# VH-VL binders against q3z8e7, part 3

Target 1, 156 residues: q3z8e7
Amino acid sequence: MVEKIPMTASGYKKLEDELSTLKVKRIDVIEEMRLAAMDKDMRENAPYHAAKEQRGQIEGRIKEIEHELKYADVSEYTDTNTSKVNMGSTVKLRDPKNGECCTYTLVSPKEIEPLKGKISASSPIGKAVFNRNKGEQIEIEVPSGTLQYIIEDISF

## First folded at step 1 (VH-VL)

Design d3 (framework fv_denrakibart)
Fold by ESMFold2-Fast, scan of step 1:
Structure d3 (fold): chain C 156 residues (1-156), chain A 123 residues (1-123), chain B 113 residues (1-113)
Amino acid sequence: as target 1 above (156 residues)
Amino acid sequence: EVQLVQSGAEVKKPGESLKISCKGSGYSFTTYWIGWVRQMPGKGLEWMGIIYPGDSDTRYSPSFQGQVTISADKSISTAYLQWSSLKASDTAMYYCARLPYYDSSGYYSFDYWGQGTLVTVSS
Amino acid sequence: DIVMTQSPDSLAVSLGERATINCKSSQSVLYSSNNKNYLAWYQQKPGQPPKLLIYWASTRESGVPDRFSGSGSGTDFTLTISSLQAEDVAVYYCQQYYTTPWTFGQGTKVEIK
């Protein structure tokens, strides 16, 4: 019932490291709030309010990371495995109707950059190409209809 | 569950020293302030001071600065209120109370209170 | 120091009737930047420690019955008990936490007629 979040071992490790860093920062921000809150004039307590806002951002990011780590489906990235689309693969897709090509790279959540073709394996395109071979025809359902592509090349 | 348990009633003579205690349980003692509030017989509430047990940072009401000492021992989750020389005018009920961790809610109100320690000072 | 003054000193109200307690601060406890009033209300029953009822002038503490409500802004505040119950016999205190030292009103005793 829960959908797993594909990611590389290095991506998982980066999330663990970020989580550890945020937990340390959380301690610092809590201390800043405590010290600021003891000022005589609560009206002039700008440091407290600034620290409180930072605390909220840190707690939100910690919850996101904990969720991603809990539902992670970790696969190892290898430079030599090009037989099937995997995490870290760059996939060239060709539209059979008009011959137009587009290129996408499957990346971990922290590296997603759609405008540069870096997408998650959980995206509609990512799901359709994951674990597929060169030459396979795939079908992607989007709000504008169904898109059809042929996997023309797989690289890393 | 959160509890603050205070030491028992005390009967003292003027000039004697006294130290009363407030033990916290059911929460992280070092991450909350503990405050002391005095209530003289038939009178209202007076804030005396607060302490952060994690580093013993202490803040006093001006009326009580130099009259009492507030301290804490985080190894046993206990805060203390101490007099070097009691006066008859120190006769009162003394409450300890927890000040919530300063987080997203932002209110600075005492959310849990101890049962109180009655101190009677008479000749 | 901010001085808190309550009125009346005592009132007797019949069961099921509305009780109204007023609290006045010697200077404003409204913080303009967040538009919050730094005011709390406590209930103290005979032989018991105080219990937090309301903070931020109008926010009920968890577990406090709906019949308790706080209102007001700046220097004038009200605690209302919409339908007095037998267990509401107590002394009620307002407190400002706008600036130290934190100060309480003198208390208002609520009794059943």
Scores: ipSAE 0.000, ipTM 0.469, lowest interface PAE 16.4, mean pLDDT 82

Design d5 (framework fv_denrakibart)
Fold by ESMFold2-Fast, scan of step 1:
Structure d5 (fold): chain C 156 residues (1-156), chain A 123 residues (1-123), chain B 113 residues (1-113)
Amino acid sequence: as target 1 above (156 residues)
Amino acid sequence: EVQLVQSGAEVKKPGESLKISCKGSGYSFTSYWIGWVRQMPGKGLEWMGIIYPSDSDTRYSPSFQGQVTISADKSISTAYLQWSSLKASDTAMYYCARLGEYYYDSSGPLDYWGQGTLVTVSS
Amino acid sequence: DIVMTQSPDSLAVSLGERATINCKSSQSVLFSSNNKNYLAWYQQKPGQPPKLLIYWASTRESGVPDRFSGSGSGTDFTLTISSLQAEDVAVYYCQQYYSTPFTFGQGTKVEIK
């Protein structure tokens, strides 16, 4: 049914910290909303509507984080393992045809930053390299066809 | 732990003044509106008005505007309902109630009620 | 002012049977921004102050038995007691808190048949 979400210990901690911060902010916004509702007409009250929108955004994010934490798979990725590609691994890929190299780090959903090579295990590249050994040839399925790379190096 | 305690029953003559009280405890008194509700003998509930104790912002039902005064003393967590000149038609049970807020939204129902103050006005 | 009209004025129901009370508002009490109906139901027993049963038209107050349920939206609302108990003999009031002045229905007296 619902698949577990791989993440590093630091990624899990980052989500816990964000959740804690949002819960504190939620208390403040709820109180602001209550006071605004009582001071002015509750239906035509600009401060009330502003606080209500802020509350909605905060609650949406809290639900998202709680879902991620509930289905997190941290214990499999807490140890650094350089023999196989895992969460937290930095992978250097080489195209055997033209010698081009690219480096990617597998990170948790909240740490994804493609322009810095930080990708999820669920991305096309992430799926292809996950649990592979140094020296293995992999195939990456993309809309334009199949790309072939060799795992040149794995670091942590 | 939230409690509203009202003053005791009153027996008055027409033309007399009266001030009845409602003391809140177990919550932040200045943070909630306090309302007053009248119930004439054998009749239904009539909303009279509300007051926000922090700044004394008061909202009245049009039928009670000018007939009664609602006030509050936040230093002793007490709200008041007062008449300058009572009429026989003011004979009723008077309830105070806190305006609650539920589910992070504006305005709520009357969630905690005082025990009521019976006011009898007769010649 | 929003006028609240209840029906019936009185209702006699046998123990264990369903009791249904209707409440109509002269204007919608549904706030489109939050999609909530600003409608409450209260129970008043002889010699006691009213007690909040239902708010937001269908949400039970903490401690209220689940045989009490509220339904409806906009201008038409219903309070249902699925299986009347002896302690449910009381007068029931609907109330709108959509706008001031807040207004109550006239009340429905529920008695055992």
Scores: ipSAE 0.000, ipTM 0.474, lowest interface PAE 16.5, mean pLDDT 82

Design d6 (framework fv_denrakibart)
Fold by ESMFold2-Fast, scan of step 1:
Structure d6 (fold): chain C 156 residues (1-156), chain A 121 residues (1-121), chain B 113 residues (1-113)
Amino acid sequence: as target 1 above (156 residues)
Amino acid sequence: EVQLVQSGAEVKKPGESLKISCKGSGYSFSSYWIGWVRQMPGKGLEWMGIIYPGDSYTRYSPSFQGQVTISADKSISTAYLQWSSLKASDTAMYYCARRKGYSYGYYFDYWGQGTLVTVSS
Amino acid sequence: DIVMTQSPDSLAVSLGERATINCKSSQSVLYSSNNKNYLAWYQQKPGQPPKLLIYWASTRESGVPDRFSGSGSGTDFTLTISSLQAEDVAVYYCQQYYSIPYTFGQGTKVEIK
């Protein structure tokens, strides 16, 4: 059983374009590392170390995108009056034990800002609320255990 | 149209300072490397160094390290080659040339018209 | 440093005949990971700047006539002009860009016989 990552068609296309760009940059960075390494004093070779760091960042992002594309579940979200949580939805969650509320918006990968409540559908919270209705009680699995919330409101 | 336009000919005495220029147009100046090549009268080509104008990162040929300074001002799309104290042996034609970029290799695809520098007593 | 040596220093060729210029590098300029030779050829006419003819040892620059071709790999390279024209009278230089410092051959002068 493999769990899919909900994604808009636009989001999928943007990830494909980013992947293509990163693969070209990877070739360029490898060549720069090779040419910089021809300099005999590696201790003070700032271009080599900068290129090596950039190579690491590029490889990490490529792996992340390839994973997201492999498990993508592409949907068209054109209904703005949906009663269910979908991509672009803003969800208000209430903790039934203490009454505290939190608001989260499900956004595409390029728009993720956790500190501003913009999260991916593949996050623990995103997975728990996706395709759920107002008034449902949900469980969120986190490393420290299971959290309980009630979906108080759904908006766009 | 890609163009590299260099400053005019110079006649100097030994010990004088000099700064010559190479202005790029028709492309994104800060995205391409600019190299400097010397050609002494009746002699071949010698690579002096290269600069990436986007961050002013430079690489020099060991034979020119400390003898010249290469710099660039990306706000006016201009690269420079500078001497603090000229010698008679600096008499030569100086060319600037553009390198396409990483994916296209490190060969020089466009060249300036050259700046003739004459140093004599 | 990689030393580039051209031969001959000069050659005279009749119009319409083949001209061959050789270039040798003191060490290989073939990068095994991408299988490319970091070698370029330039043409310089009197009073003019150098002009790129060939890069990656055998790739002709846009606008360069088909009569110019590059060949070779590793340490031995050749520039061939299959049918010399009057406008081809120039000095030709090979250049390696495999390692810094980039180095040029001493040049080969091609003139009409």
Scores: ipSAE 0.000, ipTM 0.483, lowest interface PAE 13.9, mean pLDDT 83

Design d7 (framework fv_denrakibart)
Fold by ESMFold2-Fast, scan of step 1:
Structure d7 (fold): chain C 156 residues (1-156), chain A 121 residues (1-121), chain B 113 residues (1-113)
Amino acid sequence: as target 1 above (156 residues)
Amino acid sequence: EVQLVQSGAEVKKPGESLKISCKGSGYSFTDYWIGWVRQMPGKGLEWMGIIYPGDSDTRYSPSFQGQVTISADKSISTAYLQWSSLKASDTAMYYCARHVTIFGVAYMDVWGQGTLVTVSS
Amino acid sequence: DIVMTQSPDSLAVSLGERATINCKSSQSVLYSSNNKNYLAWYQQKPGQPPKLLIYWASTRESGVPDRFSGSGSGTDFTLTISSLQAEDVAVYYCQQYYSSPYTFGQGTKVEIK
């Protein structure tokens, strides 16, 4: 069994670019280790230990990226066009009873601003709309009961 | 074949200057530290210093700091050991050696044939 | 500076017999973080430059006969020639590369009885 790692074409390209940058940095850090360790006492060589630690971090990240690229499952539909609500999507919801519309954007936790319509995917509204298609009817459970909306539009 | 070829024997008087050479072949000269080891007649080996030809970073043994100059010309894959003013105590066999670097420390895997330097009046 | 001391200064061994050379460093040449001993052994025959035999205390250099072996850790090291051959007559040197300046032992001369 092979592990598949979903990612956008843009995400794949960013990982390739990061890998290229890390490989260049790895050369520089290995050289820094070489120069530092040519000094007197190996055990008391703070620059050597710092470079060795940095080398370890770089090697770890390179392994992670190579694994992700090897098992990548790239989809063209997740890069720009989406028919489903995703992180970063702006969703227009219509109440079928009174025709009123509300707009919400799904954002990361540090960008949440409910009064400006920026909500978490883990909020009641966020949970109800995530991965739903345009035109679907959704139900949102709140303390006062169940609210019903139709996803009228999905934008970027 | 990796090899280091040194210049020929020298006979000098005290106070004279001297520059001996060590030419590398069969490997990437700028990727390895190259250094010098002295062996006085009937005595053991003394590490003198080392140079990285790619950037001319040079390190000396404290006993040889200021006594000699180590340099390299990467365009002709050659390292040098130089004295501004020779002393009788400089009489010795001088070896150049390629230093295999592993995280900044080195052992010597390829050695030149040696250059005998004799300093006498 | 790390001082390297070899024993004995001279050793006479019959052909086919075992030769043992000891090397002691004034401080440990074992680096605990990578568990490696920064210790090498060289062979020097009369009129020739030194030749690398062993590095990392026990790793044999390519092309070196398997009768040569290195052992030890920390401050005490041994070079063993399991069955001495005529071509093994030489002076043997240990060398530490743990700390600059790199230093050699005084040498052990191996001769045939």
Scores: ipSAE 0.000, ipTM 0.476, lowest interface PAE 16.4, mean pLDDT 83

Design d9 (framework fv_denrakibart)
Fold by ESMFold2-Fast, scan of step 1:
Structure d9 (fold): chain C 156 residues (1-156), chain A 124 residues (1-124), chain B 113 residues (1-113)
Amino acid sequence: as target 1 above (156 residues)
Amino acid sequence: EVQLVQSGAEVKKPGESLKISCKGSGYSFTSHWIGWVRQMPGKGLEWMGIIYPGDSDTRYSPSFQGQVTISADKSISTAYLQWSSLKASDTAMYYCARTSGYDLSYYYYGMDVWGQGTLVTVSS
Amino acid sequence: DIVMTQSPDSLAVSLGERATINCKSSQSLLYSSNNKNYLAWYQQKPGQPPKLLIYWASTRESGVPDRFSGSGSGTDFTLTISSLQAEDVAVYYCQQYFSTPLTFGQGTKVEIK
């Protein structure tokens, strides 16, 4: 059993573009480290320390992106899935107790912006709505308790 | 296969000029430093200097500054060590070595790939 | 310049026995920011170029037998050959790459008794 990482075609392409950019930047930072390391006292070499830290950040991000691309489950929107919540779907949720509505879009990991309503399929809300139909009542498990919503609309 | 191949043995007289070579293959020549190491007969290793072929940045040991010239021609993946006027005391084995690891993602100044050496004999 | 001093100058060890070579630097090779020692060990057999055995004081180079190990920190380092074999007859050098110029120890000749 392999766990896939849901993402949109756009999100996949953005990860590919970021990976390409980081690989070029990695070459530059390695060269910066090499030049800085040729100075006499490495302990007092602030440029080397800064480049080394940046190298670590770049390598970590490259590893993360390569993992995400390797296990990516890229969703393509088709007419057969338009009635259900999928990656890239925007869902309007209504709280049946007070009538308040909120809107969320399921996006790939790189595009997550919770404050703008862009959430992952692996988030509490994402898990609750994924593959659900308009009109279904869902329960969202969060650390503070359970939230109840009705899927009022699904747009693609 | 990563290799450094050096030019053949040289027999010279004091006062003559000499240029020996070190050709890299099997890796990105412009992305690794090439160092030169001298070993006098029956003695240990002495680091002479280093060059980055990508931009010809060259650093010398104080003992060799002004005594030799290190250069590289990246179009043919070859580094050079040159003397304008040889002395008998230059008689030694000269090694070139790559001063970083094969894997560009792991950076260190260990000399992991060495040429076979060029024996230079300077006698009257 | 950082001065590297090895001891002993020569060592005779019986086949299968432990060989220990010491290396001292005139200043610390430990970089506090990454907690690494900028120290390498090389093996040179007669008529051959040196071969990298160990870097970062204790990291074994790919393809180097497990009987070779490096230890130490700061100014005192050790190369250990746990069970000397016939092919291990060579001169061993420590080298610092903490600062330029890169410097080597004078070498330790290892022979089988």
Scores: ipSAE 0.000, ipTM 0.468, lowest interface PAE 15.2, mean pLDDT 81

Design l1 (framework fv_libivirumab)
Fold by ESMFold2-Fast, scan of step 1:
Structure l1 (fold): chain C 156 residues (1-156), chain A 121 residues (1-121), chain B 112 residues (1-112)
Amino acid sequence: as target 1 above (156 residues)
Amino acid sequence: QVQLVESGGGVVRPGRSLRLSCAASGFTFSSYGINWVRQAPGKGLEWVAIIWYDGSNKYYRDSVKGRFTISRDDSKNTLYLQMNSLRTEDTAVYYCARDLWFGELSYFDYWGLGTTVTVSS
Amino acid sequence: DIVMTQSPLSLSVTPGEPASISCRSSQSLLHSNGYNYLDWYLQKPGHSPQLLIYLGSNRASGVPDRFSGSGSGTEYTLKISRVEAEDVGVYYCMQALQTPYTFGQGTKLEIK
């Protein structure tokens, strides 16, 4: 017997929206894996392996959301404030070496505006912060090594 | 305020060398990749080279490979393009342009004023 | 190399009328990350190029809302809803999906 997962109607809708976004992303990532075997983007970190890892993350999250939706118990419970970064979260990152802060909001691909800090969950920054907690140190992998930031604040 | 200022252009004969500089200010230079883009008189834009934010990766247009070398000195916030064995077809205005790369984003959000290179016999 | 083809190469419009410029790529510019790696630049007479639209459809800071970018894959369009005198110049599309980055031939916009 699986325990029911309590959530509000708005919480259920957010999961449906995230699932929809991820299913679209899945199609593109599968195509990227195929193309990466024949072509390369010189700015990418190990193009085939990066796409393969992204495929794994997307499939894992889809499975998790489908499980949550399947066993959802939609009620009038107030949405619990989460401390984890998710789609729609605004994250303030601090570079511990120079003290500089940057703010990013995780948005769907159609809403991306990098100059305004709106980035995708599949971006290197997005992947590094997704499901992380306030105060965590994150690593963003680049070809020469890793960049380190601290999650200073999360707003939802 | 982000600024890029090119210098080092001039008039030279074929086979000679020039070193272009691009002085950056108003941003953390070491966090950005920078491109060189050129434009021959009356012609369109042509990408020349890129250097990544950390200097680890450099890519060139085929026609300049082995002749041009892109480099950076982050302590001076300056980008360089060493141009050897210059040809008449290298005659152009040379721009440096900032590439916003933080893993996967790429577009030239700020451009310099350009410096003119004329290779003439 | 990815080949970028613009159409038309020159365009003359009456002030206040719309303008549309097409850009075609020899292969898809849609990356698995969901971005379309196509940018639009404007070079006004005697000036350096300036960014108008990045990643397919995003307006750069300070660019008027009369400019819009659309398209995906191999077909892209830049639209100006009502052309003004300050819009005169050469418009270039550029792909940044892979090196070498490549530009279209440019489209010269003139007012009648």
Scores: ipSAE 0.000, ipTM 0.476, lowest interface PAE 18.5, mean pLDDT 80

Design l10 (framework fv_libivirumab)
Fold by ESMFold2-Fast, scan of step 1:
Structure l10 (fold): chain C 156 residues (1-156), chain A 121 residues (1-121), chain B 112 residues (1-112)
Amino acid sequence: as target 1 above (156 residues)
Amino acid sequence: QVQLVESGGGVVRPGRSLRLSCAASGFTFSNYAINWVRQAPGKGLEWVAIISYDGSNKYYRDSVKGRFTISRDDSKNTLYLQMNSLRTEDTAVYYCARSLYGDYVGWFDPWGLGTTVTVSS
Amino acid sequence: DIVMTQSPLSLSVTPGEPASISCRSSQSLLHSNGYNYLDWYLQKPGHSPQLLIYLGSNRASGVPDRFSGSGSGTEYTLKISRVEAEDVGVYYCMQALQTPPTFGQGTKLEIK
């Protein structure tokens, strides 16, 4: 009953890179902790306490990433017959009123970067486009009203 | 000032048990990971086990896994090594040695004076 | 396990002369953080081992400056610029990069 974590190959590699970076940082923090521990009064040692706290944060994040990588469900290839929006798809939306185009990529929760158009499938836009075909009209409900877009293009 | 002193060694027959102790003084024991390192008569140094500063991580040499258990009692500033199912190849002087690592083992300073374990006949 | 090999296994030195001990690892001990995870220890006759050098080149507290460590990757050297009588003993290198940490077989230093 372990839920798989969907992610792109790019997202998987980013987690691997982050894990590698954290393992390097862990060594630096352990060394800082060792140097600080050489002082005679460890209980009054601010550098030691800071390093100990930082080590806890790093090890917690390492455990989280290792869990995510272990249960990752990575998209290995794109079905050449697929015409629907899926995880990892980049969708170009056109506003029929003004002709303005917006591009969004559906990503896993850890890869979300709204300012760069990376959104989750559970966001309002993500829900509206997920599993839709090129050329479909979608409606997105927001507090100020309803936004209308046409799916102009789907790429992976 | 800073010192480690081992005790609990002795002469036992194969299959018996011994519990080694390492008493720490002159430093804040709970801030350091501590190791057991052994040396067979006339041989080199061989790492046995480590326990992290907070006791959450323990690592063992493959040949002692399932037989030896490392533990610590910070209220007594004491490290332990419970050695079960002893074999003749466990015969050695056992040292405890301080380090700051759970995942990385190294920078052993100080070392204890050693306690001798002989597993014979 | 990482295998550590020392050379020579023994050497005799006249007091005041330099001494050099080599240590080779079966794989690189250089981490991406730039540190070399190699320690040097000295065991004097009848005594416990003592730390001389950590992270390849850093002298431990109380260790005289005539001791120095150098090297990177798989090749390391411990140098004593002027050997003194109290330097007699067995020198061990140890890798601290991976668990289990592993020691070289030791180099015995004697005075002529």
Scores: ipSAE 0.006, ipTM 0.482, lowest interface PAE 10.5, mean pLDDT 82

Design l11 (framework fv_libivirumab)
Fold by ESMFold2-Fast, scan of step 1:
Structure l11 (fold): chain C 156 residues (1-156), chain A 125 residues (1-125), chain B 112 residues (1-112)
Amino acid sequence: as target 1 above (156 residues)
Amino acid sequence: QVQLVESGGGVVRPGRSLRLSCAASGFTFSSYGINWVRQAPGKGLEWVAIISYDGSNKYYRDSVKGRFTISRDDSKNTLYLQMNSLRTEDTAVYYCAKEGYYDSSGYYYRYFDLWGLGTTVTVSS
Amino acid sequence: DIVMTQSPLSLSVTPGEPASISCRSSQSLLHSNGYNYLDWYLQKPGHSPQLLIYLGSNRASGVPDRFSGSGSGTEYTLKISRVEAEDVGVYYCMQSLQTPLTFGQGTKLEIK
């Protein structure tokens, strides 16, 4: 294999579920074609031709999914169709004044290790970045004042 | 062992009922339509009824329509023929027969590639 | 209903000789997909019918190459190139194009 298709574990499972559903639907459509084809005039048999077209679409999608599953490169990454910070996200923050960067990962309360960059969504930094997009400026309120950062990157 | 085995035949008086069973093994029963075919003593083969793989479509020869009901139970890999209001003319050996394969274009083929051993129904006064 | 007619109704053959059975349908069995929906079955004495030929000319699995089917439309032929003792029985053609499925009346093949 030269090229692999990156996907999350949840994405892989969704493709497996879709494939299973389509295989059942294929059996149903083949039987619909058989029963419709019992008529003498096949050329004018609208139900038969509709089922045949549907069969073609199902076979095409099955082939497509099988190809994707065969070449899948399943990762440990959270499946995200959003550009926003969420639980499990790793956020790179840059201070626009001095260029310093900091990286934080949003984790569950029992996994919090601030010194290792693992923070909760309820921490000052967590609150400031949660649901934010790449490129946004954020303000973090601390006892000594307000700090400003830019969200430079979000990885999942 | 790919097999169909009929049972439920017997001797009954006209007007009575019988229920035939056809037990399938060695193939995916739920994927095929199955037919009932009968043969009166010393006579030829006569098609009786068909049921689609999912049980949604059923067809009968005219002489049994309204009296016979074909059904299937895929959880038991078994086909049934409920025969009501039996007539002397229904006396025959009853076979179940499996339909053939579908090709990649979805065209159907109803030739019978597997037959059961038969079960005898005798309707006498 | 499609009516199926076989000829001859009976045939006696010496072992090693050829045999030929004809089947005629009241309507064409040629489907728009190019196949002829006619099948041949053999019922040996005391046995269930067994498939010999399907869709006009295709030999069923396990059937010897002595058996061949030919024909199209309304005229079909089953040929046995060299009859053997085990070929004794009644031969039936069946149209599988439309319901009700219909059989020919049968042809009894006996050995001389």
Scores: ipSAE 0.000, ipTM 0.472, lowest interface PAE 17.1, mean pLDDT 81

